# Miniprotein binders against q53ft3, part 9

Target 1, 195 residues: q53ft3
Amino acid sequence: MFGCLVAGRLVQTAAQQVAEDKFVFDLPDYESINHVVVFMLGTIPFPEGMGGSVYFSYPDSNGMPVWQLLGFVTNGKPSAIFKISGLKSGEGSQHPFGAMNIVRTPSVAQIGISVELLDSMAQQTPVGNAAVSSVDSFTQFTQKMLDNFYNFASSFAVSQAQMTPSPSEMFIPANVVLKWYENFQRRLAQNPLFW

## First folded at step 9 (miniprotein)

Design va7
Fold by OpenDDE base, last read:
Structure va7 (fold): chain B 195 residues (1-195), chain A 97 residues (1-97)
Amino acid sequence: as target 1 above (195 residues)
Amino acid sequence: SDRERLIIKAKMAARWLRLALELARQGNTEAAKAAIEFAIRLLRRIEELATTPEEEEIVEQAIEAAQEALQLLEQGKPDEVEEILQEAIELLEELIQ
Protein backbone atom coordinates (compact mmCIF):
# COMPACT_ATOMS: atom_id res chain seq x y z
CA MET B 1 0.00 0.00 0.00
CA PHE B 2 2.81 2.43 0.89
CA GLY B 3 6.30 3.18 -0.32
CA CYS B 4 9.17 5.13 1.15
CA LEU B 5 12.07 6.71 -0.72
CA VAL B 6 15.29 8.30 0.44
CA ALA B 7 17.50 9.77 -2.24
CA GLY B 8 20.47 7.55 -2.94
CA ARG B 9 18.78 4.51 -1.40
CA LEU B 10 16.59 1.70 -2.66
CA VAL B 11 12.86 2.25 -2.62
CA GLN B 12 11.07 0.56 0.25
CA THR B 13 7.71 -0.97 -0.63
CA ALA B 14 7.26 -3.37 2.27
CA ALA B 15 6.10 -1.47 5.30
CA GLN B 16 5.76 -3.38 8.52
CA GLN B 17 2.21 -3.34 9.76
CA VAL B 18 2.52 -2.79 13.48
CA ALA B 19 -1.19 -2.33 14.15
CA GLU B 20 -4.53 -2.61 12.36
CA ASP B 21 -4.11 0.97 11.17
CA LYS B 22 -0.36 1.63 11.40
CA PHE B 23 2.62 0.96 9.18
CA VAL B 24 6.33 1.55 9.75
CA PHE B 25 9.44 1.89 7.58
CA ASP B 26 12.89 1.66 9.07
CA LEU B 27 15.43 4.31 8.11
CA PRO B 28 18.96 3.25 8.94
CA ASP B 29 21.66 5.92 9.23
CA TYR B 30 18.96 8.53 9.54
CA GLU B 31 21.38 11.32 10.43
CA SER B 32 22.50 11.48 6.83
CA ILE B 33 18.94 11.85 5.52
CA ASN B 34 17.65 15.26 4.50
CA HIS B 35 14.41 14.37 2.76
CA VAL B 36 12.00 11.46 2.71
CA VAL B 37 9.33 10.72 0.13
CA VAL B 38 6.25 8.81 1.24
CA PHE B 39 3.89 7.61 -1.45
CA MET B 40 1.05 5.27 -2.21
CA LEU B 41 1.91 2.29 -4.38
CA GLY B 42 -1.35 2.53 -6.29
CA THR B 43 -2.35 -1.05 -5.55
CA ILE B 44 -4.94 -0.16 -2.94
CA PRO B 45 -6.41 3.30 -2.51
CA PHE B 46 -7.63 4.76 0.73
CA PRO B 47 -11.30 4.25 1.38
CA GLU B 48 -13.41 7.32 0.89
CA GLY B 49 -12.93 9.74 3.76
CA MET B 50 -9.62 8.23 4.86
CA GLY B 51 -5.93 9.10 4.52
CA GLY B 52 -2.55 8.62 6.12
CA SER B 53 -0.81 10.70 8.76
CA VAL B 54 2.94 10.50 8.31
CA TYR B 55 5.22 10.59 11.35
CA PHE B 56 8.95 10.60 11.86
CA SER B 57 10.56 8.92 14.84
CA TYR B 58 14.18 9.10 15.92
CA PRO B 59 15.95 8.08 19.11
CA ASP B 60 16.92 10.81 21.53
CA SER B 61 20.13 10.84 23.56
CA ASN B 62 18.56 8.36 25.95
CA GLY B 63 17.43 6.04 23.18
CA MET B 64 13.79 6.99 23.62
CA PRO B 65 11.74 7.62 20.51
CA VAL B 66 10.88 11.17 19.56
CA TRP B 67 7.85 11.28 17.28
CA GLN B 68 6.90 14.19 15.04
CA LEU B 69 4.03 14.60 12.61
CA LEU B 70 5.41 15.42 9.17
CA GLY B 71 2.22 15.64 7.14
CA PHE B 72 -0.30 13.62 5.21
CA VAL B 73 -0.90 11.45 2.18
CA THR B 74 -4.32 10.98 0.60
CA ASN B 75 -5.88 9.69 -2.59
CA GLY B 76 -5.81 13.27 -3.81
CA LYS B 77 -2.18 13.69 -2.77
CA PRO B 78 -0.71 10.22 -3.05
CA SER B 79 2.89 11.34 -2.54
CA ALA B 80 4.66 13.88 -0.35
CA ILE B 81 8.21 15.04 0.31
CA PHE B 82 9.32 15.81 3.84
CA LYS B 83 12.42 17.51 5.12
CA ILE B 84 13.61 15.73 8.24
CA SER B 85 17.18 17.04 8.64
CA GLY B 86 16.12 20.00 10.73
CA LEU B 87 13.83 17.92 12.93
CA LYS B 88 16.49 15.71 14.46
CA SER B 89 16.93 18.13 17.34
CA GLY B 90 13.27 18.94 17.78
CA GLU B 91 10.85 18.16 20.54
CA GLY B 92 8.44 15.27 20.37
CA SER B 93 4.76 15.69 19.60
CA GLN B 94 1.67 13.68 20.35
CA HIS B 95 1.50 10.54 18.25
CA PRO B 96 -0.68 7.44 17.90
CA PHE B 97 2.14 4.88 17.90
CA GLY B 98 2.19 4.39 21.66
CA ALA B 99 5.06 2.87 23.56
CA MET B 100 6.54 0.65 20.92
CA ASN B 101 8.99 -1.52 22.80
CA ILE B 102 11.15 -1.74 19.75
CA VAL B 103 14.75 -2.36 20.62
CA ARG B 104 16.03 0.49 18.56
CA THR B 105 19.43 0.63 17.06
CA PRO B 106 20.64 4.15 17.80
CA SER B 107 21.23 4.92 14.14
CA VAL B 108 17.80 3.81 12.94
CA ALA B 109 14.82 6.12 12.63
CA GLN B 110 11.31 5.26 11.50
CA ILE B 111 8.63 6.60 9.23
CA GLY B 112 5.22 5.80 10.62
CA ILE B 113 1.98 5.99 8.70
CA SER B 114 -1.29 6.01 10.59
CA VAL B 115 -4.36 5.31 8.47
CA GLU B 116 -7.07 7.58 9.80
CA LEU B 117 -10.34 9.28 9.06
CA LEU B 118 -9.79 12.56 7.25
CA ASP B 119 -11.79 14.37 9.90
CA SER B 120 -9.35 13.21 12.53
CA MET B 121 -6.38 14.20 10.41
CA ALA B 122 -7.69 17.73 10.11
CA GLN B 123 -7.23 18.16 13.85
CA GLN B 124 -3.52 17.48 13.65
CA THR B 125 -0.82 20.08 13.06
CA PRO B 126 2.38 19.01 11.34
CA VAL B 127 5.71 20.32 12.55
CA GLY B 128 6.70 23.48 10.77
CA ASN B 129 8.71 23.31 7.55
CA ALA B 130 8.58 19.53 7.31
CA ALA B 131 6.22 19.49 4.38
CA VAL B 132 8.19 20.58 1.37
CA SER B 133 6.31 22.02 -1.48
CA SER B 134 8.53 21.47 -4.48
CA VAL B 135 8.25 25.15 -5.29
CA ASP B 136 9.00 26.36 -1.81
CA SER B 137 11.98 24.11 -1.37
CA PHE B 138 13.39 25.20 -4.69
CA THR B 139 12.86 28.84 -3.90
CA GLN B 140 14.47 28.45 -0.51
CA PHE B 141 17.43 26.63 -1.93
CA THR B 142 17.88 29.20 -4.64
CA GLN B 143 17.68 32.02 -2.15
CA LYS B 144 20.27 30.37 0.07
CA MET B 145 22.53 29.84 -2.90
CA LEU B 146 22.18 33.46 -3.93
CA ASP B 147 22.88 34.67 -0.44
CA ASN B 148 25.89 32.44 -0.18
CA PHE B 149 27.31 33.75 -3.44
CA TYR B 150 26.65 37.36 -2.57
CA ASN B 151 28.23 37.03 0.84
CA PHE B 152 31.24 35.29 -0.60
CA ALA B 153 31.79 37.84 -3.34
CA SER B 154 31.22 40.78 -1.03
CA SER B 155 33.81 39.52 1.39
CA PHE B 156 36.46 40.38 -1.19
CA ALA B 157 35.27 43.91 -1.73
CA VAL B 158 37.91 46.62 -1.34
CA SER B 159 38.02 50.30 -2.07
CA GLN B 160 39.92 51.47 -5.11
CA ALA B 161 42.51 53.00 -2.81
CA GLN B 162 43.05 49.59 -1.23
CA MET B 163 43.56 47.80 -4.51
CA THR B 164 46.95 46.35 -5.31
CA PRO B 165 47.97 47.20 -8.83
CA SER B 166 47.61 44.17 -11.09
CA PRO B 167 47.42 45.23 -14.73
CA SER B 168 46.78 41.73 -15.99
CA GLU B 169 43.82 41.14 -13.70
CA MET B 170 40.21 42.04 -14.45
CA PHE B 171 38.10 43.60 -11.73
CA ILE B 172 34.35 43.66 -11.29
CA PRO B 173 32.76 46.47 -9.28
CA ALA B 174 30.83 45.26 -6.24
CA ASN B 175 27.80 47.19 -7.44
CA VAL B 176 27.57 44.92 -10.46
CA VAL B 177 27.23 41.90 -8.19
CA LEU B 178 24.60 43.64 -6.12
CA LYS B 179 22.59 44.63 -9.19
CA TRP B 180 22.73 41.09 -10.49
CA TYR B 181 21.60 39.77 -7.12
CA GLU B 182 18.66 42.16 -6.94
CA ASN B 183 17.57 41.43 -10.48
CA PHE B 184 17.79 37.70 -9.96
CA GLN B 185 15.75 37.90 -6.77
CA ARG B 186 13.09 39.92 -8.53
CA ARG B 187 12.85 37.43 -11.36
CA LEU B 188 12.76 34.51 -8.96
CA ALA B 189 9.94 36.11 -7.01
CA GLN B 190 7.95 36.63 -10.18
CA ASN B 191 8.56 33.16 -11.57
CA PRO B 192 10.67 30.55 -9.81
CA LEU B 193 11.16 28.87 -13.19
CA PHE B 194 11.98 31.99 -15.19
CA TRP B 195 14.69 30.22 -17.22
CA SER A 1 -12.00 6.21 25.57
CA ASP A 2 -12.32 2.59 24.55
CA ARG A 3 -15.83 3.27 23.32
CA GLU A 4 -14.65 6.12 21.16
CA ARG A 5 -11.91 3.95 19.73
CA LEU A 6 -14.42 1.23 19.01
CA ILE A 7 -16.67 3.61 17.10
CA ILE A 8 -13.81 5.07 15.10
CA LYS A 9 -12.56 1.65 14.13
CA ALA A 10 -16.06 0.55 13.20
CA LYS A 11 -16.40 3.54 10.92
CA MET A 12 -13.08 2.73 9.33
CA ALA A 13 -13.98 -0.93 8.89
CA ALA A 14 -17.22 0.02 7.19
CA ARG A 15 -15.34 2.28 4.80
CA TRP A 16 -12.91 -0.49 3.91
CA LEU A 17 -15.80 -2.85 3.23
CA ARG A 18 -17.48 -0.25 1.03
CA LEU A 19 -14.26 0.13 -0.88
CA ALA A 20 -14.04 -3.64 -1.23
CA LEU A 21 -17.54 -3.69 -2.65
CA GLU A 22 -16.69 -1.09 -5.25
CA LEU A 23 -13.44 -2.79 -6.16
CA ALA A 24 -15.24 -6.10 -6.57
CA ARG A 25 -17.78 -4.46 -8.86
CA GLN A 26 -14.94 -3.08 -10.92
CA GLY A 27 -13.41 -6.50 -11.25
CA ASN A 28 -10.37 -5.66 -9.15
CA THR A 29 -10.52 -8.83 -7.12
CA GLU A 30 -7.07 -8.61 -5.59
CA ALA A 31 -7.56 -5.11 -4.29
CA ALA A 32 -10.99 -6.07 -3.00
CA LYS A 33 -9.48 -8.95 -1.04
CA ALA A 34 -6.89 -6.64 0.46
CA ALA A 35 -9.55 -4.16 1.50
CA ILE A 36 -11.54 -6.93 3.18
CA GLU A 37 -8.43 -8.07 5.00
CA PHE A 38 -7.92 -4.56 6.34
CA ALA A 39 -11.50 -4.54 7.53
CA ILE A 40 -11.09 -7.89 9.26
CA ARG A 41 -8.04 -6.66 11.16
CA LEU A 42 -10.02 -3.69 12.37
CA LEU A 43 -12.95 -5.91 13.28
CA ARG A 44 -10.69 -8.12 15.37
CA ARG A 45 -9.57 -5.06 17.29
CA ILE A 46 -13.17 -3.98 17.74
CA GLU A 47 -13.97 -7.40 19.12
CA GLU A 48 -11.31 -6.85 21.77
CA LEU A 49 -12.77 -3.45 22.61
CA ALA A 50 -16.35 -4.68 22.85
CA THR A 51 -17.83 -4.58 26.33
CA THR A 52 -21.34 -5.99 25.81
CA PRO A 53 -22.55 -9.33 24.49
CA GLU A 54 -24.56 -7.48 21.87
CA GLU A 55 -21.50 -5.68 20.56
CA GLU A 56 -19.56 -8.92 20.53
CA GLU A 57 -22.29 -10.66 18.57
CA ILE A 58 -22.53 -7.91 15.98
CA VAL A 59 -18.78 -7.84 15.48
CA GLU A 60 -18.58 -11.61 15.20
CA GLN A 61 -21.29 -11.62 12.56
CA ALA A 62 -19.49 -8.90 10.65
CA ILE A 63 -16.25 -10.88 10.78
CA GLU A 64 -18.03 -13.97 9.50
CA ALA A 65 -19.58 -12.02 6.66
CA ALA A 66 -16.26 -10.45 5.73
CA GLN A 67 -14.55 -13.82 5.79
CA GLU A 68 -17.25 -15.32 3.62
CA ALA A 69 -16.85 -12.51 1.14
CA LEU A 70 -13.12 -13.07 1.06
CA GLN A 71 -13.63 -16.77 0.45
CA LEU A 72 -16.04 -16.10 -2.39
CA LEU A 73 -13.53 -13.81 -4.04
CA GLU A 74 -10.88 -16.47 -3.70
CA GLN A 75 -13.27 -18.91 -5.36
CA GLY A 76 -13.78 -16.54 -8.27
CA LYS A 77 -17.37 -15.63 -7.38
CA PRO A 78 -17.32 -11.84 -7.19
CA ASP A 79 -20.98 -11.56 -8.13
CA GLU A 80 -22.01 -13.19 -4.89
CA VAL A 81 -19.92 -10.89 -2.71
CA GLU A 82 -22.05 -7.76 -2.92
CA GLU A 83 -24.90 -8.96 -0.75
CA ILE A 84 -22.59 -10.30 1.93
CA LEU A 85 -20.46 -7.17 2.10
CA GLN A 86 -23.59 -5.08 2.32
CA GLU A 87 -24.72 -7.17 5.25
CA ALA A 88 -21.40 -6.63 7.01
CA ILE A 89 -21.63 -2.88 6.44
CA GLU A 90 -25.13 -2.80 7.87
CA LEU A 91 -23.94 -4.67 10.94
CA LEU A 92 -21.23 -2.08 11.50
CA GLU A 93 -23.71 0.72 11.05
CA GLU A 94 -25.79 -0.85 13.77
CA LEU A 95 -22.75 -0.97 16.00
CA ILE A 96 -21.95 2.71 15.42
CA GLN A 97 -25.54 3.83 16.32
Scores: ipSAE 0.765, ipTM 0.926, lowest interface PAE 0.6, mean pLDDT 88
Fold by ESMFold2, fold request of step 18:
Structure va7 (fold): chain B 195 residues (1-195), chain A 97 residues (1-97)
Amino acid sequence: as target 1 above (195 residues)
Amino acid sequence: SDRERLIIKAKMAARWLRLALELARQGNTEAAKAAIEFAIRLLRRIEELATTPEEEEIVEQAIEAAQEALQLLEQGKPDEVEEILQEAIELLEELIQ
């Protein structure tokens, strides 16, 4: 249902479900990450009246997780860019992940997505500078990330005749990536804040 | 409290089942199955939160209805799921009261 994209890394499309309404992506080597993109894959929308609260978690000096609310994704805003480089020294915020026994090393950060009623989300306040605040900066960053992802993914494109069996690996048709890329670019050009 | 958490999750499960109905009507069977699976996960959590015999009976019936809807979709029978999904939604609405 969700994807997570960091510049220079493979896109993650298989979130780990850690509760009936909670999903996580692991971010190894999180100190080198400045921005993350969280987006809906388009396979299934949220039900009406629901959306996703997006959190960032990193281990504190004692190895305990510190969770911070970054912002939201909804059917009306299906992708968001978050700056995380300034958050790694911040204090935790109120969050719904505290009761979950998420098995991870304390050196790995996480992006958490909590699927919630919109009424519940309206009562939350994100950490100040997590969301990209400038439309021009947001557009430039998003375009660079989209181009980087497309160029990287397309460098591995093969025809059906070129494929070899790889039972431990998942594959997607190349045109799925292209359709998503074209659709997102069109929407971004019409309204940089459509999401 | 457990009752308040149960109500929130029941509202969410009902929302997922309403989406499943809409997706099934549109012929998007795979997305409809996914929506029902999310609802079932919520229903199993609701089962853990239930504290009265009435709550337990209602959630058991809702799980059975959602599972039957999943089976019908897996059999390629999306036109047959509407009544059973509507039954599950009505059970969740009763649970919320």
Scores: ipSAE 0.698, ipTM 0.895, lowest interface PAE 0.9, mean pLDDT 80
Fold by OpenDDE base, fold request of step 21:
Structure va7 (fold): chain B 195 residues (1-195), chain A 97 residues (1-97)
Amino acid sequence: as target 1 above (195 residues)
Amino acid sequence: SDRERLIIKAKMAARWLRLALELARQGNTEAAKAAIEFAIRLLRRIEELATTPEEEEIVEQAIEAAQEALQLLEQGKPDEVEEILQEAIELLEELIQ
């Protein structure tokens, strides 16, 4: 019914059902994870009037699980991206998972999905900044990509005096890259969806 | 309260059974089975939460109906499932009142 994806890792399509209405994915080495995608597999939809509350659980300093509501998945929104890297220092929230006798290793976090009535879900408030705003995430990604490219290109910069003559090779002045970067930044600031 | 939890789970179980019925009608037998199985798990929990003989009887009958529906789907008889699922739904609706 549910899938879980972390970039650079194999997709998980088999959640452990820990209760009649609760599913869990294990996330080993969770400290290295920035974002998690939770999605419906499309095999079984939610019944009408139902959805899934998505929680993140990590061990606190005492090894006790701290649960935080990330957001929701529904038939209308069958996938969601959550940023979890900044939540590791957050306070726990009320959650429906109770005391689960899951053998937990300190390095393993969990994604929990509670299947609930939509009316009940509406009463819940996700932790701030967990839900990735599409616009903000895109802007941040684009900025990081631009910075990465600029840094990469600049690492090859040499003065004319340092150049070895290569008549068959084309060279791009560093100023061209800088100008492109500045122009792109300006356009992005004006309209993040300019492309 | 336990009563509130019972009612919530009963509502959920009914919704799963309704979904199962729809899926069965569509010919999606595997998904229908899964939906019924989900409902049965909820029904088992409801059984544990029941406090009166009447509630226990209703839940037991609903479980039996759901199990029968599941068996019929496994036997390749989706046309016979609708009436049984409807019965189970009605039982749960009675429980919610």
Scores: ipSAE 0.763, ipTM 0.925, lowest interface PAE 0.6, mean pLDDT 88
Fold by OpenDDE base, fold request of step 12:
Structure va7 (fold): chain B 195 residues (1-195), chain A 97 residues (1-97)
Amino acid sequence: as target 1 above (195 residues)
Amino acid sequence: SDRERLIIKAKMAARWLRLALELARQGNTEAAKAAIEFAIRLLRRIEELATTPEEEEIVEQAIEAAQEALQLLEQGKPDEVEEILQEAIELLEELIQ
């Protein structure tokens, strides 16, 4: 019914059913994971008026599980991307996953899916910024990338007076890079998919 | 409360059985089976939550109906499943009233 994907890892399509309405995926080496994708396999839909609440569980400094509501999957939204890297210091939330005797290997986190009525799901508040807005995240990444590039390139900038003659090397004026940066930002702001 | 949990699970089980019925009608036998299996698991939990003999009886009958429906699907008789699933749904509706 459910799948779980971490970039660079094999897809998981066999969740462990831990209760009549709860499924769990194990995430080894969770500290290296930035994002997780939870999705429906398409084999079985949710019944009408039902969906899945997606939780993340990780061990705290004391080895106790900390559960956080990431978001939801539904027939209308059968897949979702969640950022989990920033949650490692978060406060635990109420969760439907009881004292699961999870053999806790300190390096293993879990994704839990609770199949629930949509009305009940609507009353739950996911942790902030866990759900990745695809467009916003892309724009933010692109801006960060651009800033990174500009900062990197500008760190090598020298004045004409500081230049050592190197006939074998080509040089790009810093103003050209800045102009490119400004133009790119403008285009990105107008249309994030301008390429 | 246990009663509230029972009602919620009963509502969910009914929804799964309704889905199973729809899937069976569509000829998606495998998905229908899975939906019924999901409902049965919920029903078993409801049975544990039941506090009255009447509730226990209703749930037991619903489980039996769901199991029969599952067997019929396994036998390739989806047309015979509808009546049985409807019975199970009605039992659950009685339970939540």
Scores: ipSAE 0.757, ipTM 0.923, lowest interface PAE 0.6, mean pLDDT 88
Fold by OpenDDE base, look of step 17:
Structure va7 (fold): chain B 195 residues (1-195), chain A 97 residues (1-97)
Amino acid sequence: as target 1 above (195 residues)
Amino acid sequence: SDRERLIIKAKMAARWLRLALELARQGNTEAAKAAIEFAIRLLRRIEELATTPEEEEIVEQAIEAAQEALQLLEQGKPDEVEEILQEAIELLEELIQ
């Protein structure tokens, strides 16, 4: 039903079902993990009116699990990216994984998914900064890259009077770069995934 | 409270069974089976939460219906599953009242 992905690692498609409505992925060497992707496999959808609350659990200094609500997955939002690097020093929150005897090693964190009614999920508040908007982040990244490129290219701009003849080199007018930039921005604004 | 938990789980189980019914109609037998299995797990938990003989009986009947539906799907008889799943759903709705 669920998958879990950490960059640079094999995808996990077999969650451990620890309860009738709860699933867990183990994350070894969790301290090196910045982001986690949780996604539905597409084999079984949520029933109508149900979704998944996604939790992160790591051991505290005493070896006790600290659980934090990261966010949600639903049929309408079948995947989510979470930043967990900044949470490793956070405070625990209420969670449904209570007294589950989950065998943990000190270096292993867990992603927990609780299948719940959407109404119940709506009452929960995820920890701040965990949820990464993929579209917004991508747009911001792209914009930064465009700006960087434009700034870089513009740094080489010279007036025609300042040009040194170099027959072996091809030159692109700065206005062409600007036009490209503007067009790209327009397309990006219309659809961040236009390519 | 235990009763609140029972009601929540009953609602969830009913939703899984409804999904199973729809999946069966669509010919997605494997997904339907999985949905029924989820419902059965919830039903077993509900059985543990039941406090009255009436609740216990209703849950038991729902489990039996769900199991029968699962068997029928395994036998390749999805057309016969609808009535049974509907019965199970109705039983759960009685618990939610």
Scores: ipSAE 0.638, ipTM 0.878, lowest interface PAE 0.7, mean pLDDT 85
Fold by OpenDDE base, look of step 11:
Structure va7 (fold): chain B 195 residues (1-195), chain A 97 residues (1-97)
Amino acid sequence: as target 1 above (195 residues)
Amino acid sequence: SDRERLIIKAKMAARWLRLALELARQGNTEAAKAAIEFAIRLLRRIEELATTPEEEEIVEQAIEAAQEALQLLEQGKPDEVEEILQEAIELLEELIQ
């Protein structure tokens, strides 16, 4: 139902369901993370009148989780980018994940999604500065994401002579990936918000 | 309170089942199954929150209906799912009142 993306890292599409209405992604080495994208996979929409509250958790000085509301995802807004770098020393609460016995590892933060009624979500206030407000930050994040994808895809590139026969598989020429990358970069440079 | 939590979860479960019904009508069987599974998880929690025999009975019947709907979808019988899901939704509405 949900995905989580950190620039320069592999996309996560398998959230841990920790409750009937709560999902968690682990973010190792969170101190190096500036931005995170949370998005719906498109497989299952929210029911009418429901959405997801997105939280970030980091360990405090005592090793206890500090949860902060970043924002929301809905059918109308199925993805969001959050800046978490400035939150690492902020104030937070224990709700709604505080009662959960989630295994914690040092240097690992978490993204939590709570599936809730929209009416309940409207009463909540996200922490300040969590939403990406600057075009520059967005552009940098997007560029890192693109670079990660390109590097990942190119790592599988082989010459025809190196190919192992697999009749059941479809293959895409590396040139197609490169062309897509170049076109996307061009559009991004023209308008960072072209989509 | 536990009662308030029960009501909220019942509302959510009903919404998931309504979505499942719509998805089934659209022929999106896999998404419909997933929606029902979400509803069942909520229903299990509601069962734990129930405090009266009447509430327990209603929730149990709703779970049975949801499970039957899921089985019908797995059997490739989406046309038969609508009545069963509607029954489950009505049970939840009764629970909320």
Scores: ipSAE 0.653, ipTM 0.886, lowest interface PAE 0.7, mean pLDDT 85

Design va7
Fold by ESMFold2, fold request of step 12:
Structure va7 (fold): chain B 195 residues (1-195), chain A 97 residues (1-97)
Amino acid sequence: as target 1 above (195 residues)
Amino acid sequence: SDRERLIIKAKMAARWLRLALELARQGNTEAAKAAIEFAIRLLRRIEELATTPEEEEIVEQAIEAAQEALQLLEQGKPDEVEEILQEAIELLEELIQ
């Protein structure tokens, strides 16, 4: 029913169901992750009046899980981007995953999704700095990373007349990088979710 | 309390069954079966929370109705599930009241 995406990693589409209404994704090497995308696969919608509360969990200095509410996904908002880079030192909050025997790999963070009535969700407050929630935010984040890469790579461009012998290095024509950049931007503008 | 938790789970199960009814009417049999399966998982949790003989009887009947609906869909009989799904929904509404 849910998917989870971190830039540079394989998309996860097989959430572990840990209760009748709760699902988790494991996030190994969580300290290197700044953003996570949570989305509905489209195989089955929520029933009317229901949605999903999205949580981030990491082990504290004692190895105990710390859960923080990131935000929500619903039929009307089926995809959301959450910033987690500032949350790894936060305190836990009230959450529905407590008192559960969740099988979890130590030193691995988790994304938890609790399927709930919308009335129950309306009383919850996400942690600050977390919710970057729209497909527009996803495409803007992706464009910023792409622009950063292109600007970095192009700063090394030299003309063939200015090249010096460098037999231990491989070279890529600048036009190849530029054409890829332009093509990717066009694809992203036409369909932000083309993957 | 166990009663409050039971009511919340019953509301959720009823909503899954209403979705299943809508999906079955639209001919989306696979999604309808998935919705019923979510409802059954909630009903089994409700069974654990039940504390009175009335609650236990209602949950038992709701589980039986939901399982029958699932079986009919698996047999390729989606036209036959509306009445039994409505019965299960009415049983859950009794639990909520």
Scores: ipSAE 0.666, ipTM 0.887, lowest interface PAE 1.0, mean pLDDT 80

